# VHH binders against Uncharacterized HTH-type transcriptional regulator MJ0568: the designs that were tried, part 7

Target 1, 125 residues: Uncharacterized HTH-type transcriptional regulator MJ0568, of Methanocaldococcus jannaschii (q57988)
Amino acid sequence: MSQSIEDYLERIYLFIKENNRPIKTTELAKLLNIKPSAVTNMAKKLHRLGYVNYEPYIGITLTEKGIEEAKKILDKHKTIKIFLVEFLGLDEKTASEEACKLEHALSDEILERLKIFMEKFKDKV
Short names: E, the ipSAE of ESMFold2; O, the ipSAE of OpenDDE; V2, 0.75 times the mean of E and O plus 0.25 times the DockQ between their complexes.

## First folded at step 4 (VHH)

Design x10 (from d10 with L27F S53R D101K E109D; framework vhh_7yz9_2)
Fold by ESMFold2-Fast, scan of step 4:
Structure x10 (fold): chain B 125 residues (1-125), chain A 121 residues (1-121)
Amino acid sequence: as target 1 above (125 residues)
Amino acid sequence: QWQLVESGGGLVQAGGSLRLSCTASGFTFSDYAMGWYRQTAGNEREWVAFISRGGYTTYADSVKGRFTISRDNAKNTVYLQMNSLKPEDTAVYYCARVGSKYIYDEWGDYWGQGTPVTVSS
């Protein structure tokens, strides 16, 4: 129901990487399918956590910490998606949807064991 | 610049020991699982040992009980302690960040230059 902090960081990172500019609160609200006021409240929370810079009229950018955190979330998404497609035989669309759900629930321990498992099975491919 | 630098290889007699080190720079070492691989002449690179961020370790059957992988996050270093060395352990040993090829598309960038180990009979 509610958008997680992880979804905000992931979407902000992907937008800035693609567009090379800050994301506006209205643009982020559209991408996440939520109200602009919810984005403003979350931007303030993310700023207090040290993940974003928020400037009225300019928009939202990521700090170095925010970029690293977003990369970790994307790393989880990619790891889960690759596992679901290549080891469990799911199609790309289903795997992407499931990875989006699982990336917020999987512990780092399970993620690392999945990476090691995949390396052990694909080392000689 | 992303870099892995291996050291500690050399020539040892069968039954001897060596400790390999791999120092990482250009990424947050503590956030990644690390591993050791080896390659013999004319053969593909094979995995030897892995260590996760949480301390989970796993070993290839050929080295289990003889090799120990460990890490020191303060030094950005992963180690491979090799005991009871056999001539069959002769190879070039490589350090790697787990997932570089599949997840980060950085295969080669996070591979080290390798460190040769020769075990005489």
Scores: ipSAE 0.116, ipTM 0.594, lowest interface PAE 5.4, mean pLDDT 84

Design x11 (from d10 with L27R Y56T E109D; framework vhh_7yz9_2)
Fold by ESMFold2-Fast, scan of step 4:
Structure x11 (fold): chain B 125 residues (1-125), chain A 121 residues (1-121)
Amino acid sequence: as target 1 above (125 residues)
Amino acid sequence: QWQLVESGGGLVQAGGSLRLSCTASGRTFSDYAMGWYRQTAGNEREWVAFISSGGTTTYADSVKGRFTISRDNAKNTVYLQMNSLKPEDTAVYYCARVGSDYIYDEWGDYWGQGTPVTVSS
């Protein structure tokens, strides 16, 4: 899955979780600092891939598949951030920014191994 | 690790006002958007207001014109000024750091403990 698809799913998920309503294309464009036409094109692509429901004039919501993918991305972000803060001593902003970069490259296997590693050594930092 | 402490809730008569405060401990308060949410028994948490790191505000339709969110970055505090309170505003109010990590973060307290607000008719 491309990095941009992951960024869209994550941001849509967070907005809907927080606002309990569909996100408008113009709202998502402002949040991502891009043109509304770019959002519309991506929303159509995500709809074809089965990740979103896209209704012109209403907005964008996530399918069950989209929610599952967004949660996986967020779980990777959280795990990497915890590692960077608790084991490497980075501040939260720097850790979150680095986690955003790394979450797209980290495999599920490495994520699981990292969780096991942190559990074994969690009181060492 | 983030910790959020809410204060200012209580009992108020319909038409009255309350000001809620949420003080954050953590390195990067000024870099994050902050929000207020509320929850009534048996319902999911509902967003009320957001404020960006730069001070741009957004409100739920139910509170527009009555509530004002603001922040003081020097004090690591976000505020919710609630005017013209209605019985339907009765809820536990929660402060939250808004961002990708807030849902799953065990190391930061991205949600406060909540402060109850009761509006009598």
Scores: ipSAE 0.000, ipTM 0.146, lowest interface PAE 13.7, mean pLDDT 77

Design x12 (from d10 with L27S T28I A33V D101N; framework vhh_7yz9_2)
Fold by ESMFold2-Fast, scan of step 4:
Structure x12 (fold): chain B 125 residues (1-125), chain A 121 residues (1-121)
Amino acid sequence: as target 1 above (125 residues)
Amino acid sequence: QWQLVESGGGLVQAGGSLRLSCTASGSIFSDYVMGWYRQTAGNEREWVAFISSGGYTTYADSVKGRFTISRDNAKNTVYLQMNSLKPEDTAVYYCARVGSNYIYDEWGEYWGQGTPVTVSS
């Protein structure tokens, strides 16, 4: 999956969790700092992939598949951020920014090995 | 709610074998890294072995070559096969889910209650 698709799913999930309502295309465009037409095109693609429910006059919500995928991306983000802060000594802002980039590049196997590494050495740092 | 239940501990003579089992109930087991730890009186828990969902394993130097960790995701069970046991392996053995997993909004570690293993000389 492309980085853009993952960024959309993550942001939609966070918005709905915080606001308990569908996100409008114009709202998502503002949050991602992109054009509304780009959001509309992506929403249609995500709908075809089974990740979102999209109603042009109502907004975007996540399917169960979409929620699962968004949470998986956030699990990678949190794991990477914790590693960068606690093991490498980076500040929270820098760690969060780097984690956003790395979360799309890490395989599930590397994520699992990173979790094992952190568990083995959490008391050594 | 997650619950881990260990079994298979007991008394065994040096050079003997035991197989420990840990059965999970609650959230999806197969998505988590699982591990075995042990604790002797007066000491903190030390890790023994880890296994990823994909089957990658790693072992503490003290048990490498003698112990084997495995899992059966269909049974939500992780195993520790302990061979060539030594008196120094005497401890309470704990099963654990390693790390946090945001997929299920789960944070922190989950531990079993422990199963005692005594190795006589």
Scores: ipSAE 0.014, ipTM 0.516, lowest interface PAE 7.6, mean pLDDT 82

Design x13 (from d10 with I103L E109D; framework vhh_7yz9_2; at its last look DockQ between E and O 0.02; V2 from the best seeds 0.00; counts 0 for: pae E 16.1 > 2, grease 30.1 > 24.2, SAP .712 > .668, placed apart)
Fold by ESMFold2-Fast, scan of step 4:
Parts: structure tokens; sequence; C-alpha cells
Structure x13 (fold): chain B 125 residues (1-125), chain A 121 residues (1-121)
């Protein structure tokens, strides 16, 4: 497995939001820089977990559960990115790259306390 | 996808108590930090109390020892118990997901409509 469940859900969500249509396995493979067979195997796993609808020849869409999970992942990314830019003074590109790494490593409790910290001290930049 | 509805505000005499409730609709209430904020006429909205998903609480200096924030995840509800109320606590009280104004552009702002509290002396 070359990519986490979280990376798949995030990429599928963003694609559908931008294009307003299902994503094809070949399109997702290109976005994640992996083989189409790896996407097919993960799509089957995500379907079993209740995160996606998968129809051969049409593509992949998210269930309501999948949308909520994708939004949670994006929330983690955005929280970390804003902290790195607004409080640590990093540029947008560096902050985005670091947020991609950290979003999978930080616990929910740490992220929520980070949000609380930022809300309490957002004017102390 | 989320909707927040506040209730419990009203008119109360100084030294009295009120309990505010905020009920959320949505699938992931238990996963997010919630907060109570207030807005006094002519001023920006300010934070009052926060509670994390794990139960960590923090309070503004003006309300420490008098207010208690709590949550009931089974009811998708966050509460603010307000004791020893002062005229300076008069404000419209709002609940929100922490960071709503700057974190949730694709999901809306997730602020409630507010519930007014008037404390007379």
Amino acid sequence: as target 1 above (125 residues)
Amino acid sequence: QWQLVESGGGLVQAGGSLRLSCTASGLTFSDYAMGWYRQTAGNEREWVAFISSGGYTTYADSVKGRFTISRDNAKNTVYLQMNSLKPEDTAVYYCARVGSDYLYDEWGDYWGQGTPVTVSS
C-alpha cells in the first residue's frame, strides 16, 4: 500500500468538488502517482468500509460517511497550515508541504488544542 | 451540513444563574472542539469558554470560577452554566466550532443564531 486511506479520501473529495463528477481509477492513479491496479484494490477496501461507491467504467464517488471523513482530513490540513503560516511565519508552499506530512501524525486532541490555542491568541501574531 | 441552535438566554438579576444550551446537527459533533462566545454592543465577538473533543476546558479571565462549559455527545449539545452573573455579562451569546471564522470556508461558518442574556442590577 503506497498511500493511506486518508490520502485517497482527500483526493477523491477535492476532485469531485472541482469537477462535479465521479473520478476514474486512471485519474486517481495519476493524481496519487501510483498504478491503476493499486487504486482498484484500495477502492474495493474503501467500498467495504462504507466510504465510497464504485462502479466499473464510471468511477468512484464518496458516500456521506466518506465525505465527512474527507472533510475531517481537510480540516486537519487547514488547521496545521494556518498555524504554520500565521503563528510560525512560514510561507504558503512550505506550510502546505509540512501540513501534508503532519496531518497524518497528529492526534485529534492535539489538533483541537491547537485550534483552541489559535483562537485564544489569533491577535498575538 | 452543521446547524447550531442556542437556547436558555433571558433576563436575570445580578447574582443569578442561567444555563445556555447549544444543540448541533451533524455526524461528527464529538470530534470537534466547541466554544461559547459573546458580543456586547459596539464590540467584536469575544471568546468565553472552550471545550475540546477530549474534555479539556479553558475560560476567559472574566468568567473563570463563575462559568462552566460542558458537553453531552449523546445529545450533540454543549452547555454553558453561568453562575454569579454580573451586569457586565450582558451580551448575545453564540456557540460555534472553534475556528469557524477562518477554518471552515468550504463547510460554512458554523455559528449559531445567538441567544441574548441581560443581567440587571
Scores: ipSAE 0.408, ipTM 0.766, lowest interface PAE 2.4, mean pLDDT 85
Fold by ESMFold2, look of step 5:
Structure x13 (fold): chain B 125 residues (1-125), chain A 121 residues (1-121)
Amino acid sequence: as target 1 above (125 residues)
Amino acid sequence: QWQLVESGGGLVQAGGSLRLSCTASGLTFSDYAMGWYRQTAGNEREWVAFISSGGYTTYADSVKGRFTISRDNAKNTVYLQMNSLKPEDTAVYYCARVGSDYLYDEWGDYWGQGTPVTVSS
């Protein structure tokens, strides 16, 4: 999945979970620091791909497929952040910043192996 | 062509309940999110509730805990159960498709005619 799509899905999911309403295109544009027209174009693409529901002037939400993908991305972020803090000793802010960079590049296989490693050694590090 | 028909509106006293229905005639109803909106005279339509194609729901803060949106894909129907109604809920309620097909997303193309709800003090 492309980095741009993943960033959109993650941000939409977090907003809706926190606010329990569709995110408006202007709100998402501000959050991503891009033009509203770019958000509209991506929302149409995400809709065509089956990831979002989109209604102009009302906003954007996730389909079940979109929620599933957003949860995978957030799971990657949290897993990487915990590893960086608890196993590598990074401070919370640095770990969060690095997790954001890494979450889009980490394969599902490596994420699974990382989780297994962390569970095996969680009390021994 | 999608056609949406709302029903179930009426006059009710504060604290009462109404159940709104919205029946769609379009194909692929199950692929689309649906929403309920409301409008008072001279104001923009206000989002009330949303249900995804897969059943995920969300609500405007003003109705959370009082209204419930649901869908029956076999009947091409979306419902809005409105409990503990307040005078400020007085409006014309519209059902809308929140589309997955942007080619036909002209504003207002997928709205019903509205069903009026009046909540008396």
Scores: ipSAE 0.000, ipTM 0.148, lowest interface PAE 16.1, mean pLDDT 80
Fold by OpenDDE, look of step 5:
Structure x13 (fold): chain B 125 residues (1-125), chain A 121 residues (1-121)
Amino acid sequence: as target 1 above (125 residues)
Amino acid sequence: QWQLVESGGGLVQAGGSLRLSCTASGLTFSDYAMGWYRQTAGNEREWVAFISSGGYTTYADSVKGRFTISRDNAKNTVYLQMNSLKPEDTAVYYCARVGSDYLYDEWGDYWGQGTPVTVSS
């Protein structure tokens, strides 16, 4: 999955969790700092791929498939961020920025191994 | 960096109520989502309730209609009002901070030591 698609799913998920309503294309465009027309095109694509429900003039919601994918990405971000802050001593902002980059590249296998590592050494930091 | 301290746990009879509190010592409390979790011996910690920085709340199905999560940003405190308690609610309850950038209600960044809740039949 492309980084772009993952970014969309994350933003959509976070918005819906915060506001408990569909996100409009203009709102998503603002969050992603891109043109509304680009968001519309991506929304259609994500709809075709089964990640979102897109209805013009209503907005975008996540399907179960979309929610699952978004949660996986967020889990990676949180895990990486915690590691960077608690184990490597990074500040929250820098850790978040780095985690945002790494979450798209880290494999599930490495993520699990990282979690295991963190669990083993959490009381020693 | 962040410290969370839970309080309010104890022994109650079935049908009773408890109010848990969690006080945070971190900065910018209002920017973070907060959550309550619970764990019994030998089992994994489970999510109970979540409140976003914007005030959006959500609950596990097992506690919907009975538990209410709220927050007081001026006091850096999150609360869990637990009504109509059942024996199956017996657990150690934990407060957790959820990162401001990502709303994830299954696990948190920082955790308290927990407060025990025992519901007798």
Scores: ipSAE 0.007, ipTM 0.241, lowest interface PAE 9.8, mean pLDDT 87
ESMFold2 (binder alone), look of step 5: mean pLDDT 81; pTM 0.833

Design x14 (from d10 with Y102F E109Q; framework vhh_7yz9_2; at its last look DockQ between E and O 0.90; V2 from the best seeds 0.00; counts 0 for: pae E 2.3 > 2, unsure alone 62.3 < 65, SAP .676 > .668)
Fold by ESMFold2-Fast, scan of step 4:
Structure x14 (fold): chain B 125 residues (1-125), chain A 121 residues (1-121)
Amino acid sequence: as target 1 above (125 residues)
Amino acid sequence: QWQLVESGGGLVQAGGSLRLSCTASGLTFSDYAMGWYRQTAGNEREWVAFISSGGYTTYADSVKGRFTISRDNAKNTVYLQMNSLKPEDTAVYYCARVGSDFIYDEWGQYWGQGTPVTVSS
């Protein structure tokens, strides 16, 4: 089973944000529970697509394009999770697990309309 | 990097019209729902109109039939055409990516600086 481009970008982004340094292929492999060779192959693909900078002895960083895409994926996750918690009353853990499943299946148009729906019907104190 | 710049506000008499523009830079504009909000003195920001990436639109009851939201993805711009303006429409108008109010953005909210609109009687 290969990880999706979206899962790689999200994990790389979160690691760099927390640690302020490039992520090594072995570190990313451990986070994704896959072999380092699979990470290296995907890193080369992501580099060709313009999402990452890959330096064999330094590790992986995101380009501006990669950062934008990673933020978009996180925004999808957060949007779905907030909907499940605040509008459907699910607990945080269940909502997070369901959001991980749904974030790859829903189109951008549907997610953006979901945001509009929540914005229209958010009543706050 | 997201930057939003609003323009087109000003002073207008009741019954008049204004067209507001909001230009986005730094990101793929066409993928996101955009909205116009306004804030009057002493009140929270309220939504005015939304437009999805696919062109679905929706309006607050207070402006329905008078305002029209539209977008030009080639120019990374969202517009608000305001007709039959009332003194109650006097506010600072803000452009935003939809969801910024309820979704925590660790890098900050995608709000513009606003454009003031004053409608005199």
Scores: ipSAE 0.344, ipTM 0.725, lowest interface PAE 2.2, mean pLDDT 83
Fold by OpenDDE, look of step 7:
Structure x14 (fold): chain B 125 residues (1-125), chain A 121 residues (1-121)
Amino acid sequence: as target 1 above (125 residues)
Amino acid sequence: QWQLVESGGGLVQAGGSLRLSCTASGLTFSDYAMGWYRQTAGNEREWVAFISSGGYTTYADSVKGRFTISRDNAKNTVYLQMNSLKPEDTAVYYCARVGSDFIYDEWGQYWGQGTPVTVSS
């Protein structure tokens, strides 16, 4: 999955979680700092891929598949962030920024092994 | 939302064996590391064994060589084969997604109800 798709899903999920409503394409565009037309195109693509429901003038919602994927992405971000903060001593902001980069590059297996490592040694830090 | 159900606990004599099972539902099971924990009354829950999505395993020193963690992704199940059981292994055993205590706070912890294991002398 492309980084762009992951970013969209993550942002959509967070918005819906916070606002409990579909996100408008214009709103998503603002959040992602991109053109609304680009969002529309991506929304259509994500819809075709089964990650979102996109209805013009209503907005974007996540399908079950989309929610699952978004949660995975968020899991990666959070895991990496916590690792950087708690184990490597980074500040929250820097850790978050780095996590945003690494979450798209880290394989699932490495992520899970990182979780294992963190779980094993959390009391040691 | 994930649900975990443990089974297989019981009473065994020292030196005996038990096989615990944990069946998961919810998110894609195969994508996540799973683990077994155990807890006795009045004590903190301790990790026992972990298995990654790719099959990497690790064990607490106290159970190395005696316990084996495995998984069947087709059945959404993680197992704990416990051999050469000792009285000190007596505890309630819990299955969980690895990292549930620190990663999944906003979504809740993913623990089962636990299965009791009693090892008599």
Scores: ipSAE 0.635, ipTM 0.862, lowest interface PAE 0.6, mean pLDDT 91
Fold by ESMFold2, look of step 5:
Structure x14 (fold): chain B 125 residues (1-125), chain A 121 residues (1-121)
Amino acid sequence: as target 1 above (125 residues)
Amino acid sequence: QWQLVESGGGLVQAGGSLRLSCTASGLTFSDYAMGWYRQTAGNEREWVAFISSGGYTTYADSVKGRFTISRDNAKNTVYLQMNSLKPEDTAVYYCARVGSDFIYDEWGQYWGQGTPVTVSS
């Protein structure tokens, strides 16, 4: 899955979790700092891929598939951030920025091995 | 939300064997590394064995060569085969998604109820 799709799913998930309602395309465009027409085009694509429900008046919600994918990328972000802070000593802000860059590149297998490594050695840092 | 149910514990003589099972209810079980931990009275839980989603395994030194972790993704189940059991293996055994102790996850990777194992001399 492309970085753009992952960014959309993550932002949609976080918005709906915080606000308990669908996100409007104009709201998502503002959050992502892009044109509303780009959001509409991506919403249609995400709908075709089975990740979102899109209704022009109501807005965007996630399907079960979309929720699970959003959770995976958020889990990657958090895992990388914790590694950078706790194991490498980065400050929270820098770690968050670097995690955003890295989360789209790590394979699921390597992420899981990183988690295993962190569990094995958490008391030795 | 994930739910984890451990089973297979019991009383066994030293030198014996047990096989523990942990069944997960979750749509994406096959995507996550799983682990076994154990806890004795008055102590913190300690990790025992991990298995990644791709089948990579690792073991605590105290159980290496005696315990084998495996998984059946079709059944959403992870196993711990425990051979050559010793009294010091006596503990409550828990399964969990890797990271439950160390990495907070906002949708919760809760522990199962645990399954007690007693190894008598």
Scores: ipSAE 0.423, ipTM 0.788, lowest interface PAE 2.1, mean pLDDT 86
ESMFold2 (binder alone), look of step 5: mean pLDDT 77; pTM 0.789
OpenDDE, look of step 5: ipSAE 0.615; ipTM 0.859
ESMFold2, look of step 7: ipSAE 0.393; ipTM 0.768
ESMFold2 (binder alone), look of step 7: mean pLDDT 77; pTM 0.788
ESMFold2, look of step 8: ipSAE 0.362; ipTM 0.755
ESMFold2 (binder alone), look of step 8: mean pLDDT 77; pTM 0.791
OpenDDE, look of step 8: ipSAE 0.634; ipTM 0.866

Design x16 (from d10 with W107Y G108D E109D; framework vhh_7yz9_2)
Fold by ESMFold2-Fast, scan of step 4:
Structure x16 (fold): chain B 125 residues (1-125), chain A 121 residues (1-121)
Amino acid sequence: as target 1 above (125 residues)
Amino acid sequence: QWQLVESGGGLVQAGGSLRLSCTASGLTFSDYAMGWYRQTAGNEREWVAFISSGGYTTYADSVKGRFTISRDNAKNTVYLQMNSLKPEDTAVYYCARVGSDYIYDEYDDYWGQGTPVTVSS
C-alpha cells in the first residue's frame, strides 16, 4: 500500500478513536498538512477501495476493512518505535519520528522478524 | 477481536510426547507471527518457539531439537509438537501473537487461557 493511503488510514483511525465521531475533510487536511480538495479526492478513492464510508458535509469513517488496515499500520509504527527505543537507545521523540518514516518502507516480513528478535532478546539488552 | 484457545496438554512420562494446538478466532491470523510460551509457578512467562507468517521458525535453546512449531492458516491454528519431554518442561503453555505484552493495546485479547503440561519422572 502507498504511503498516502497508509497515512490517511492511520490518521482517520486515531482521530475517530480519540474523538468518537467522523473526521471532517478539513480536519484531516490540517492533520496531514494538505489541501481539502486532495482529501476529498483521496476519500472517494478510499471509499471505492472499501476502506472508508464517505459522506460530503458529514465526514469520513472507517469500514471494518479500513480499521484492520489502520491497525496493521499502527502495529508497524509501534514495533519500529519500541525497537528504536529499547534496542537502539533512541529517545521517544526521535524514535517516533523515525518510525513514521520507516513504517511505509519496511516489509511485513522484516517487521515480524523484528518482533521475534525483540521477544527473544528483550532480557539481553 | 482475537480469541485464542489452547488444547492438548496433560500428564506424560519423561521421554514421552504431546502435541499442543492453539486455534485463533478473528481476522488476519495469517498476517501475524505466533508464539508458544510457558510459565511455571513463581516464575515469569518464557518464550518457547516462534513462527512468522512467512514460515520462519526459531526456538529457545532449552527446547531446540525436541519441539517443533508449525501453523495451518486455513484452520487458524498453531501447533507445538513436543518430543523427548523432560520434567523441567512441566508448565502451563500459552499461545500468543508475538509482541502481545508491549505492542498491542491492553484491551486486545491476545493471550489464551493456557493448557497445563505435567511431565513426571
Scores: ipSAE 0.267, ipTM 0.672, lowest interface PAE 3.4, mean pLDDT 84

Design x17 (from d10 with E106S E109D; framework vhh_7yz9_2; at its last look DockQ between E and O 0.02; V2 from the best seeds 0.00; counts 0 for: pae O 9.9 > 2, grease 29.4 > 24.2, SAP .696 > .668, placed apart)
Fold by ESMFold2, look of step 5:
Structure x17 (fold): chain B 125 residues (1-125), chain A 121 residues (1-121)
Amino acid sequence: as target 1 above (125 residues)
Amino acid sequence: QWQLVESGGGLVQAGGSLRLSCTASGLTFSDYAMGWYRQTAGNEREWVAFISSGGYTTYADSVKGRFTISRDNAKNTVYLQMNSLKPEDTAVYYCARVGSDYIYDSWGDYWGQGTPVTVSS
């Protein structure tokens, strides 16, 4: 999956979790700082891929597949951020920015190893 | 929803061997890393061994060279082979799935009820 698709799924998931309602195309465009037409094109693509439900009057929601993928991306972000703050001493803001850059490149295998590395060495930092 | 059941604990003399098993009832077992932990009365659980979904293993220094973790994805089972046992290995041993949240300095999100191991001198 591309970074663009991952960014869309993550933002849709976070919005719906906080607001408990579908996100409208205009709202997502604002969150991503892009044109509404780009959001409409991507929403149609995500629908074809099975990640979202898209209705012009209702907005965008995630399918089960979309939710699973969004949670996986958020798991990577959260794990990397914890590592950067607690093991490398970064402030919260910097850690969040760096985690956003790294989450799209990290494999699932390395994520698992990073989690256990933190358990093994938690008292050594 | 996952359930984990440990088995194979018991009483063994120092220098002996014991093999623990942990069977999962959840779907997608092969997608998850698994770990073994142990706990003595009144103490925090300590991590013992880890196996990734891809089969990579690592161990706490206190058990390295004596314990071996392995998995059989067809049987939804993770094992801990414990050799050269010492009285210090006496504990309740727990199997856990590696999850998405870091709570109490652990990534474990589903835990078994534990299997007691006693190593006598």
Scores: ipSAE 0.398, ipTM 0.785, lowest interface PAE 2.2, mean pLDDT 89
Fold by ESMFold2-Fast, scan of step 4:
Structure x17 (fold): chain B 125 residues (1-125), chain A 121 residues (1-121)
Amino acid sequence: as target 1 above (125 residues)
Amino acid sequence: QWQLVESGGGLVQAGGSLRLSCTASGLTFSDYAMGWYRQTAGNEREWVAFISSGGYTTYADSVKGRFTISRDNAKNTVYLQMNSLKPEDTAVYYCARVGSDYIYDSWGDYWGQGTPVTVSS
């Protein structure tokens, strides 16, 4: 999956979790700092891929498939962020920014081994 | 939301064997690392063994060479084969998705309820 698709799914999930309603294309455009037309184009693509339900005048919600994919992306983000903060001593803002970059590049196996490493050593750091 | 159900605990004599099973409900069991932990009364929960989706395993020094962790992704199940059991292995054994305490939080992740193992003298 492309970085753009992952960024959209993650952001849509977080918005709906916080606001308990569909996200409008204009709201998502503002959050991603892009034009509404770009969001509309991506929403249609995500709908074709089965990740979202899209109603042009109502907004965007996630399918079960979309929720699962968004959770995987957030799991990677949180894992990397916690590693950077708890084990490498970075501040939360820097760690969050770095995690956003790394979450699209690291394999699932490496993320799992980071989780295992942190579990083995969480009480020693 | 994930649900984990452990089974296979019981009473066993020192030197005996038990196999614990943990069955997960949920969509993506095969994508996550799984672990076994144990807890004795008055002590904090300690890790016993971990397995990644790719098959990497690691064991606590106290059980290395005696316990084997494995998984069957088709059955959404993780196992702990316990051989050469000792009285100090007496504990409640818990199954968990690795990182449940600090990574997953409000995604509805949780530990299993535990299965007790008692090893007599």
Scores: ipSAE 0.438, ipTM 0.774, lowest interface PAE 2.2, mean pLDDT 85
Fold by OpenDDE, look of step 5:
Structure x17 (fold): chain B 125 residues (1-125), chain A 121 residues (1-121)
Amino acid sequence: as target 1 above (125 residues)
Amino acid sequence: QWQLVESGGGLVQAGGSLRLSCTASGLTFSDYAMGWYRQTAGNEREWVAFISSGGYTTYADSVKGRFTISRDNAKNTVYLQMNSLKPEDTAVYYCARVGSDYIYDSWGDYWGQGTPVTVSS
């Protein structure tokens, strides 16, 4: 899955969790700092791929498939961020920025191993 | 490194109020966002309220207008004022340290052991 798709799903998920409503294309555009037209095109694509429901004038929601994927990405982000902050001593901002990059490249296997490592050594830091 | 301890839970009647507290033992408390979550038996932990390091607050729709999250950085404490409580608010409430950019449902950086809240009808 492309980084772009994952970013969309992640942002959509977070918005819906906070606002409990569909996100408008214009709202998503602002969050992602891109043009609304680009969001519309991606929304259609994500809809075709089965990750979102896109209805013009209503907005974008996540399917179960989309929610599952978004949660995976967020899990990677938070795990990586925690590791960078607590184990490597990075500041919150830098850790967040790096986690946003690494979350798209980290495999599920490495994520699990990282979690295990963190659990084993959390009391050591 | 961090330890969170919740307090203030208990039994209240519907329409009543409770004030939960969460005290952190970690360094640089003021640099971190904090959140309140709640969980009932057999269900996933759900997000309730969030307060950023800068004081930005947001709430789940189910508690908007009734709950207020706040923080006292001098005391390393985050609070949840719960008013107009309903039976459906019954749950174990958890405090968590969260990243400043994201709201996490089930897994935070650090979690307290939870404080039970029971609202009777």
Scores: ipSAE 0.007, ipTM 0.219, lowest interface PAE 9.9, mean pLDDT 88
ESMFold2 (binder alone), look of step 5: mean pLDDT 81; pTM 0.833

